# VH-VL binders against o60147, part 75

Target 1, 175 residues: o60147
Amino acid sequence: MLEKNKYLYIFRHIQTNQVLLSQGNVLKKTALFQLPYPLQKPVAPNGMRPAKLRKDHWVPLLKVEFPNESMFQSVFMQLLNYRKYRSVQPLTSDLLKLPIPVRRRKIMRQEVPNTIADLADILNKEKFPENSVRLQLSDKSDSEYADWPPSVQIDSEEIKLSRGFREKTTVDEAR

## First folded at step 3 (VH-VL)

Design p26 (framework fv_lerdelimumab)
Fold by ESMFold2-Fast, scan of step 3:
Structure p26 (fold): chain C 175 residues (1-175), chain A 119 residues (1-119), chain B 109 residues (1-109)
Amino acid sequence: as target 1 above (175 residues)
Amino acid sequence: EVQLVESGGGVVQPGRSLRLSCAASGFTFSSYGMHWVRQAPGKGLEWVAVISYDGSNKYYADSVKGRFTISRDNSKNTLYLQMDSLRAEDTAVYYCARDQEYDYGYDYWGQGTLVTVSS
Amino acid sequence: SSELTQDPAVSVALGQTVRITCQGDSLRSYYASWYQQKPGQAPVLVIYGENNRPSGIPDRFSGSSSGNTASLTITGAQAEDEADYYCNSRDSSGNHLVVFGGGTKLTVL
């Protein structure tokens, strides 16, 4: 209440690996505007596209803490621009030999490594103070998709959440 | 930069044939689906045909099905429209358009080539 | 499959907001894309997939949809926005088939 929001919450879809960016720990319907909607809407008897917002289908990927809201907004807007830019790039030769539905699935699955690489690229271009940006990942190995600048501090502890960015952490214990 | 340049338009008599070409540059042509869209003088846009990135899938508007054939030559970065049995109602500016991703709008268009079918 | 219906003309005062609508049964199943066309020029994509803007399209352009209706909104219309606007959607009866609306001529007063 007293603090301005300085967190960027990044979610991934459990089945498709599509990525959504959020200014809050709960996804809003407006977050879907980050993804190009298919021309096809849900039609009975057809099911909903993975991009339809269902909170139980989106899990934490990464949480980023910025020193202030100005830096947060700058990075957030740049990430949205990177995603738009990627959507219009030519397809690689590897993708050309795949049927269109398979190509789309592969492209969607690349959103996780691409988002992490884009975040690192933005942070490398900005002049932020040393250790001023804090990253906490659900799977720390995802940090290996990029080289991080001195401004970034990666938490040794992973996000232990069962669904979304819940206020209370839940962990599945090995028995 | 992406460019699409149409050619092959002209004045033809009804019942004749005409072949349109669209020369593409500035992008990997073989990665994109391509469309033909036409516009009669003073009228709206009408979709004509689509071809997939590899040429394996083709679809046509009912008004031209059986008379028009869409094709492409990826080695020459060129899209074609073979128009047979032309009718007066085929008179239009024909645009070549790039499909951003098969079903996500047409992000680039050529300037068009005018086909006039007149007796 | 059926054509999409648009009003043939609409006017807006400079700096004001205008909404152009597109109606058809295919819009219950598919989102609309919108194209701007100026006299003697090729169409330009301004909105795709309901509300996505291509690079270079001003943020005053936005899209929305509900039921069988799609809308293009121009907030703070400028003189250069005077043009014909076409909606485009997939044919509900077929894959890969598309239909265009009849077009709306926007006059900026």
Scores: ipSAE 0.000, ipTM 0.449, lowest interface PAE 12.0, mean pLDDT 79

Design p27 (framework fv_lerdelimumab)
Fold by ESMFold2-Fast, scan of step 3:
Structure p27 (fold): chain C 175 residues (1-175), chain A 119 residues (1-119), chain B 109 residues (1-109)
Amino acid sequence: as target 1 above (175 residues)
Amino acid sequence: EVQLVESGGGVVQPGRSLRLSCAASGFTFSSYGMHWVRQAPGKGLEWVAVISYDGSNKYYADSVKGRFTISRDNSKNTLYLQMDSLRAEDTAVYYCARDQEYSWGYDYWGQGTLVTVSS
Amino acid sequence: SSELTQDPAVSVALGQTVRITCQGDSLRSYYASWYQQKPGQAPVLVIYGENNRPSGIPDRFSGSSSGNTASLTITGAQAEDEADYYCNSRDSSGNHLVVFGGGTKLTVL
């Protein structure tokens, strides 16, 4: 089918709490370019090369349903921009006093609350119609990281993936 | 307390090889990525190479790729730069530097070791 | 090819404020760090990120960034601040992962 996409899937790394944004319920290895830190111990200085995708290490954080593709694309692009904005902000002096491994762990731990806060901020600024955006969480307590606008309807249904990770094909590897 | 000490520099003829060493002390060497940065006489800083904390990932500047090899021995707290097929343009002071946070800054540098490629 | 551009030289009178600039496309996405280098010495990190100072670096050093430009500001320049200053940043455009600016020689009059 040629359905237009209107869902945003957000994944959490089970050990580090790092977050990945995905258009579909299956993560592609290229999504790892979103990460400022590698999934394992520090490797390269820029950290932008995709690490090996471990299918069992990523779980759904939340799913956002938009009424149309235009709203989906607007919010998705704004979330990516917020992630870029955060990556260029200076670290606080408190974080800089910590040893690098401890500092990275604390920064990675903040990605879940930061992503949820950013999503809520975008939705508050856009002021979409009442109850037009449906939010489904894997852990209801994560909704407490932000105050949600009237446009958001929070569903208590847990989102689950049976096996959602895509392997790179030979065509993808040739990119 | 943190110290980086380079050695192995000297005068060498074009086409020959040199191996530089950087002895680290005062920190957990195996927890940090390490870089080599060079500076030609009277010129600016130029990044040369990086190695990950465990030695599994290595990256090089285009000007040295295929000729230089970065390596480390975490049991000896030592960083290496193997320089093959040396050219006059490789003449520089070579510094080892500790990666503070994925290229957000090099918080400690060695004193440098001079490599002169002549005649 | 992601390059960082600095003016080769700048002068400031003792006790006055000077701003050294660094420009490049990578600065839209990544932090700039600043290094001070005196003749015959290794570089010293003075600013990392927008405005973070390592311990031992005086408060007169500060950093800022906007768009494709990063700046190092020295407020109330002292004689010992006379040095070469280099910016650096991440580079995602090619095989090299790190890029340095060409350096700015600061003369304190």
Scores: ipSAE 0.006, ipTM 0.503, lowest interface PAE 12.0, mean pLDDT 78

Design p28 (framework fv_lerdelimumab)
Fold by ESMFold2-Fast, scan of step 3:
Structure p28 (fold): chain C 175 residues (1-175), chain A 119 residues (1-119), chain B 109 residues (1-109)
Amino acid sequence: as target 1 above (175 residues)
Amino acid sequence: EVQLVESGGGVVQPGRSLRLSCAASGFTFSSYGMHWVRQAPGKGLEWVAVISYDGSNKYYADSVKGRFTISRDNSKNTLYLQMDSLRAEDTAVYYCARDQEYSYGFDYWGQGTLVTVSS
Amino acid sequence: SSELTQDPAVSVALGQTVRITCQGDSLRSYYASWYQQKPGQAPVLVIYGENNRPSGIPDRFSGSSSGNTASLTITGAQAEDEADYYCNSRDSSGNHLVVFGGGTKLTVL
């Protein structure tokens, strides 16, 4: 018996507010390829390598439960594409005048409201059945970044990062 | 006022390389994502590649992945396309284009530069 | 293989209204932009974000969308509107960020 994934987890970095999408409650180092700005400088001058992943530096932002894998895949792929579009959009003159580190910090802080707005936009365009999508938020105020369609049921219960009794630690191994 | 001028096109043999340039003026080049779009003779438009305002993010069409490299020099207001392992199917007029807000369209295009790949 | 489909040719009489259509699954989720291209020239953006006109584009050009279809309408076609028209949109399924329609050749009779 094969059960296909129908859950989307979105995580927030505790220092930068950068966002990662995951198809489960455990982050993998490959998720770091989603980031427009790496958390750490490249290990080699000409290398574009992902930053080290530490699960304890990421907290759940929200969890979405879809009725089936097809709906999950559609929304997940669109959300990844929204992130790509945002990464190539023009900067405002105000941001361009800032030093690069300050500019990047401000852009990174916008990822939380932007991701929530993008998720809501995708769900508003998809015509899913009423109350078919379950959205669980760590902070209820984050729901205010967007208007949600009738297909979405919002819960504000605590999101558990691991099955069973305690959280697991995921670390990147230097090779 | 906004101008984009492509250069570097020409006739090349299959398997060889060519580098295209696009000189931008009349706007703050370092604020915009930039695209390459091509058009084969008598055919339609095909998107090729994009680069973010600071060069940190790049995306390519499947047909050119691993062969083409997009880059930019913001100090010179210039966009580049390095084309390696050229094929006959790469024969086209290559346009550089400025990304309009939200990536919903290309608000300014250059006049294009012709690349002909033939033996 | 997400794609946008356009009819290859359409004709309109001078001063009459013509509608050029673009169809594809990506249009259910994203707005279309429209470009005019005359022989030997670069494309010119005429409509973006469903129904916005860049400065300098005549008000006879308008856009609309419904379901998987986007339309460019030219009300009171002029001789200078004779051109190829391309739609484009975001690609929701592939690694392509942008997809173009095959183009429609408009002939003004």
Scores: ipSAE 0.330, ipTM 0.723, lowest interface PAE 3.4, mean pLDDT 82
Fold by OpenDDE, second read of step 4:
Structure p28 (fold): chain C 175 residues (1-175), chain A 119 residues (1-119), chain B 109 residues (1-109)
Amino acid sequence: as target 1 above (175 residues)
Amino acid sequence: EVQLVESGGGVVQPGRSLRLSCAASGFTFSSYGMHWVRQAPGKGLEWVAVISYDGSNKYYADSVKGRFTISRDNSKNTLYLQMDSLRAEDTAVYYCARDQEYSYGFDYWGQGTLVTVSS
Amino acid sequence: SSELTQDPAVSVALGQTVRITCQGDSLRSYYASWYQQKPGQAPVLVIYGENNRPSGIPDRFSGSSSGNTASLTITGAQAEDEADYYCNSRDSSGNHLVVFGGGTKLTVL
């Protein structure tokens, strides 16, 4: 194959559990464009874009290895679409019954499982070749958030990326 | 009913300053980000500036950055746009608009106030 | 680029269907909002997100998206639908927070 493997990194915010997609193992400032600006109450911790990228606030959630750029791009764009869709969906009646702060916290807490579920759904629909996609999770238990298709090979090793960086530090490992 | 009423528009010479106001009613003003959007005569809509609900965050279009200042007084339910160093190209109807959190746009607009910059 | 592009003008016969399209890189990540503006009036939000209509907007207005495009569709155009239509979205370039399309003038024939 002429194309090199492509990697998708997904990071989560350590406080808000917001999710960022990254094509690299180091977060770029442009990744924040995935989040809405903190224009309305409440402030950023409740689901808005931080003013600045604090790389140390973002920990790796998972790493996905694709055999080529085409597959990567397809999945990446679909993930963005799923997020976009979810962001403008009407609130459920159950959520509407909750105070706004509680509601927002609940929504934010679901970003990680939703993202994982989205990824699985996308991959299920794509019907990629068996074991053509390699998935590495920071927490193996996160794989339980979805049923993975045969195209996905779950790595037995956990991801070793640090907070928004390439390598885990001792501090990160101690968490 | 949500209402936004702009004021402060008029005719000014280039280099002068003008301050626009937007009086908000019918909603919790302090909970919403607010925007200014302008429209030159016979032209399209141009985003100008935004201010967060608490005024802690402000963003501007490149065309006005360094010249315009967006602010708000939540105790008065009022949005402001201080326009300094006005240029002819700043001539436009200026709208205040409420940010919609669950969208990427504006759910309510004022009727606008005309600013004319001419020699 | 964070630009949104629209056709400057389109026409539709009374009772027919018309689609106004907005294109831009931002639309890959964000939904568009659509505004109707009649002469001498302020813009009115008609569609936001994936086919969401604000209260008071007729159901003949609908929204859709695909790739880097968003579309406003009027099914069964009425005379009163003659207006300028603008799309907007969040800027993905970092230059602006919000970006508008150039607008589309819709003529109802």
Scores: ipSAE 0.024, ipTM 0.620, lowest interface PAE 6.6, mean pLDDT 86

Design p29 (framework fv_lerdelimumab)
Fold by ESMFold2-Fast, scan of step 3:
Structure p29 (fold): chain C 175 residues (1-175), chain A 119 residues (1-119), chain B 109 residues (1-109)
Amino acid sequence: as target 1 above (175 residues)
Amino acid sequence: EVQLVESGGGVVQPGRSLRLSCAASGFTFSSYGMHWVRQAPGKGLEWVAVISYDGSNKYYADSVKGRFTISRDNSKNTLYLQMDSLRAEDTAVYYCARDEEYSYGYDYWGQGTLVTVSS
Amino acid sequence: SSELTQDPAVSVALGQTVRITCQGDSLRSYYASWYQQKPGQAPVLVIYGENNRPSGIPDRFSGSSSGNTASLTITGAQAEDEADYYCNSRDSSGNHLVVFGGGTKLTVL
């Protein structure tokens, strides 16, 4: 039946491993505001020009299907809050000893393990029915970053996406 | 130690131009975004502009958009604010500030430089 | 775009607790940072990322947020806490605009 959105999509950057959350299979430009953009630079290997955001630079990490929109919204808002909290934690002494580009790359690479751990933590705290939440991972080994509750059924199958960023419309151009 | 030192303030007539500089030392300047924030006499803080680490992204407060230009020279560790078409309402102490990485705060500020726009 | 609203003045007795509040839609999406400013001086960051203190900031300063409101709490206020306090946040509209509250003058009685 026709329902409001009950799917959470999580994307990762192919070079930096930075993570973006999406309420649908289209990655919108506004998702960039989840990053500490525009002020920090992802460091690309080999001195190449770092990518900020292009549809071909972001690939699906995972997709979660919830029983209903209410549960989706609860988990999504909690994930955003976890990300806000993580983004403002003081850097450890270990990280502060590293050159800035190396430090930033190391922090960015941790976003995938951290996001997966946060998702699992939230789902463990929620008391969803057994096998009611469906988790699809692009790489099943990423499930090893966390312990999952009985409510989660893990699948490994292709995550179907739209064509990526939407082309500018009359409304978008008016801005 | 991190230091930010502003210069270039002074008295100017309405409609004229002035360029402010902020000399940075004690950190890798090219790795941080930088801001200009101003404060009119007896008034509150007002954000003016921001520039990304490499100068590729710039954003301005609506009150200065089209009149002010933020820029930086990473080889000289210096931040600039080019102020054109100055108005009496631009009279303020101008601070440069460093954007704290992974935070929404400004962790270091300069001492400020006074700009007075008066005939 | 979004604005941040603060009461212009608040008073607290020496040794008592005071709460300074900041309201705005951007606070639903971003944590507030708080700055202390004494006459003739540059602002000093006292709280960032909701409730983190920079080195050198006394532990009597704390932050909290709920919905569209952020608060700075000073427990056991001291005479040297008398200052103007500004909240700061990013614009949730997505134009990367930064916004300051109007400031609250704290008087320690």
Scores: ipSAE 0.012, ipTM 0.567, lowest interface PAE 8.6, mean pLDDT 80

Design p3 (framework fv_lerdelimumab)
Fold by OpenDDE, second read of step 4:
Structure p3 (fold): chain C 175 residues (1-175), chain A 119 residues (1-119), chain B 109 residues (1-109)
Amino acid sequence: as target 1 above (175 residues)
Amino acid sequence: EVQLVESGGGVVQPGRSLRLSCAASGFTFSSYGMHWVRQAPGKGLEWVAVISYDGSNKYYADSVKGRFTISRDNSKNTLYLQMDSLRAEDTAVYYCARDYEWFGELDYWGQGTLVTVSS
Amino acid sequence: SSELTQDPAVSVALGQTVRITCQGDSLRSYYASWYQQKPGQAPVLVIYGENNRPSGIPDRFSGSSSGNTASLTITGAQAEDEADYYCNSRDSSGNHLVVFGGGTKLTVL
């Protein structure tokens, strides 16, 4: 049965390094639901869930191409689960020593490497066919955050998406 | 000890307004988001509204949006719910509850205040 | 808006184990919290963040999750556990920050 390729896009916030998962190459407002609401003090600057989606504040981190919907859904849901799990993990002693604002910022900053690591872990566990998953990163060095299984083919080209958008434009680059 | 005490409930006619208050003590009120949750007689819990710690962000359930206004005075450690254009279906015990942002739980609740909307 | 669904009623024999389940799309992204409510009383948080218990909550209460579901388990139900139990989570639909399940009435036999 012929199935269409599916794409997972991961975006990071340019300031907080928070991560959003997207099924499309353009961020939707609903993507913000992945972030906690900034209801309590202290709130990291521009952290948590903003009231509005500022697409220009989100840059592509990586794109993952899957050969079918099943693989995409499996990985996507697992990523959400990993993030959820991580959110309730006990804080390390080192983190507890930090003021709450600093602690929160530090945790948010780790979302990028953690997400990458999660993705790799998920893919390792799934044991998909060799070179069945294509990974494109905005920064090739980010691939070093994890060991990738044989199922993953890392693209030699960097992702060329604009901030929160499908295509780079001169306007977007100027922002 | 964390305490939340609701007040302002009563019997009102449809179309009227009522203002509920929630007095907070035992914690740094200004550091926490606060919620209103209501429960109609014999029914389940229904989320009504939330306000951020500093009052900068407010969200409402669709059922009350445009009619209810959540606010707070951190200097008085008080949460408010202004209810306008009240309807019979707004009849409920109204609880204020403290938010914990990391997990999304409401970790402390008041005892509630009854609002009855009837003609 | 996002919805959480619960069975309206369940029963458990004294000393036995019962599981109350909550289902909804929001649970894919957020942990459920569980509240116990006895007649004429305010809800009390009993489980949060997968399997965390607030102070004062007996260890017979536990939480778990899988996919779009979350469960509250009472291992060794006591008479005093007879109550309504509500799950909630953050809402993934955007209009509601918090969503509650319809509640489950637990009867201890």
Scores: ipSAE 0.021, ipTM 0.668, lowest interface PAE 5.4, mean pLDDT 86
Fold by ESMFold2-Fast, scan of step 3:
Structure p3 (fold): chain C 175 residues (1-175), chain A 119 residues (1-119), chain B 109 residues (1-109)
Amino acid sequence: as target 1 above (175 residues)
Amino acid sequence: EVQLVESGGGVVQPGRSLRLSCAASGFTFSSYGMHWVRQAPGKGLEWVAVISYDGSNKYYADSVKGRFTISRDNSKNTLYLQMDSLRAEDTAVYYCARDYEWFGELDYWGQGTLVTVSS
Amino acid sequence: SSELTQDPAVSVALGQTVRITCQGDSLRSYYASWYQQKPGQAPVLVIYGENNRPSGIPDRFSGSSSGNTASLTITGAQAEDEADYYCNSRDSSGNHLVVFGGGTKLTVL
């Protein structure tokens, strides 16, 4: 059970580039609590179904393996706090001058570079052993959004999801 | 067409409870945040509460925090406001409104339901 | 307390231009939205994100912002524009996510 808690999975939305953090390779509906904006602006008449997590709309961005559960918990909680801190900062005047749909799209598109930068900042702040943190990305060029500390080892290997991750074209409601 | 219809208002004594409903139609209810806004007789608009599209995030005005509870049932396209420990100052027309982009820009409003708190 | 200040009343002659103002610290960080409310009716969003009009709102309505002040301008006021106008904005403190101004009653002479 402890070893499962050594991994951080980060997912991005295929259209909006919004980011979700997960303690496992399966996204749960509760992960949507991390989002300040609706996933999609509706263009159709009212639906009768509750909002659901569509796993086919989220792809892995990166996976982080920590040397132990304590380090995982520290980094995961700090990353959540960084995201909350960003959500309460005032918008810049440049963003406020944009039409709302354009403003929202631009803010959401920045979640990938911002999350990667935040992760690197947290890892640079922590006193982790050299090459003790393993980072796997779906696109290795995304590592260029930050300067990584000596504790981080970047793997070019493909991110592999366990059989617990279900791929669907229809809406799927997690626990 | 987007429609929001409030119900549940009425006359109630101080210290009692009342539950308001807002029935939504004409849009995908589960994709929008929703607000409650009130207006006392002859007074201006006062924001009361907001709930996120999935019900996971809720925020309240200081004047109602701890007494009012916002909730929603996306399967029924309905927004609720549970009002406990009612005071005379809660007397108002209560509007439900749709949040355009989670920035508090309210693009559609219901007709309102009157709540009168009197002894 | 009130974080957004509006003048209680303003008058304009038919066909003339009127400017309604909203002032508060949150307007340094967030644009105001503007709502029109006619007697016995629900409010209607007329301007959002500084100067965007929802579908169906006449082009005589426009918005502007400078520093801690937001303005709603009605160019060539019509009789049907007589109403109460409210601004609202986000609360930067996090205690109130939405705050409304006190409202301005527009009389079209």
Scores: ipSAE 0.000, ipTM 0.481, lowest interface PAE 13.5, mean pLDDT 78

Design p30 (framework fv_lerdelimumab)
Fold by ESMFold2-Fast, scan of step 3:
Structure p30 (fold): chain C 175 residues (1-175), chain A 119 residues (1-119), chain B 109 residues (1-109)
Amino acid sequence: as target 1 above (175 residues)
Amino acid sequence: EVQLVESGGGVVQPGRSLRLSCAASGFTFSSYGMHWVRQAPGKGLEWVAVISYDGSNKYYADSVKGRFTISRDNSKNTLYLQMDSLRAEDTAVYYCARDQEYSYGYDYWGQGTLVTVSS
Amino acid sequence: SSELTQDPAVSVALGQTVRITCQGDSLRSYYASWYQQKPGQAPVLVIYGENNRPSGIPDRFSGSSSGNTASLTITGAQAEDEADYYCNSRDSSGDHLVVFGGGTKLTVL
């Protein structure tokens, strides 16, 4: 009954579209180690990997509520494995035609569609009860990156963040 | 002046372990992914394992998964391959190779080190 | 066994053009890289990303791709081109492994 770890939050970077996974509504500095990297360092020193976690640069992409902690752990671990797998993926011929800086930006921008597709693939392989998994998306159109199984209920409810984390806004809040 | 120098090969009995090293020089080792590729006598090239630039991602050929472990020490510019539970079919020249963006090619190879697993 | 298939051997007369072919489903999505290997020596990258040559590789080497096929062409073969040639690419089956072709022995007559 003390199963409290059944929520998966996925955040995206507002400029690069890179994604981070979290067990709660707060990002920890160690989350940066989740970022899939090319086997080479593509953009050092400006880097694809930020040197410091700036929480104001990350906004919620989606939140998933699982029936229990075991299902959450299974999906979370598989999603991390998919991301590591993608980090050694060879580039398609279309990407190799692009200049290196343009190619790397395009790869980073694919993290959102890739992560959503991977999540859906994992959920389609797992056999969960109908409407037992609640998916909340910050932008409902992102659901179109994949086909979802009957176990998934897509919810339009707003994703709530902790008080120490800034929600995405077009208004400059102060100073 | 890029150089990769393998060492640690030799004759070993089936079931035993051996550790290979690859010393890198002439480039920023910590910026590149690294691979191990082997070649049995008179046979073709076979990919063995890859490790990302920071050591966080590792992948193995099915034939060695669970027996071999790839690792690196960026402070020493050295790549390693720990080979456990060796079999006669692991007999090969082992090359270390520098990754060219997402494991899509190897722009530099070492000279190779021979591992003979005697039956 | 490799998912990429190459003919085991091919011959070419000195100064003539030869094409070495590599076939596999992964080549529909990914370019091949090509390696030259002479007896007792480490492989040398001659073509990557379809048709890019590393520094020091002669202009007579070129690459091309169409459908599930990649080709290495040597225009005006020289005696020193006699070697084994390997293609490599990625397995698109989801294992994300790097795979090599079985190799083609080129004899320059």
Scores: ipSAE 0.012, ipTM 0.515, lowest interface PAE 8.5, mean pLDDT 79

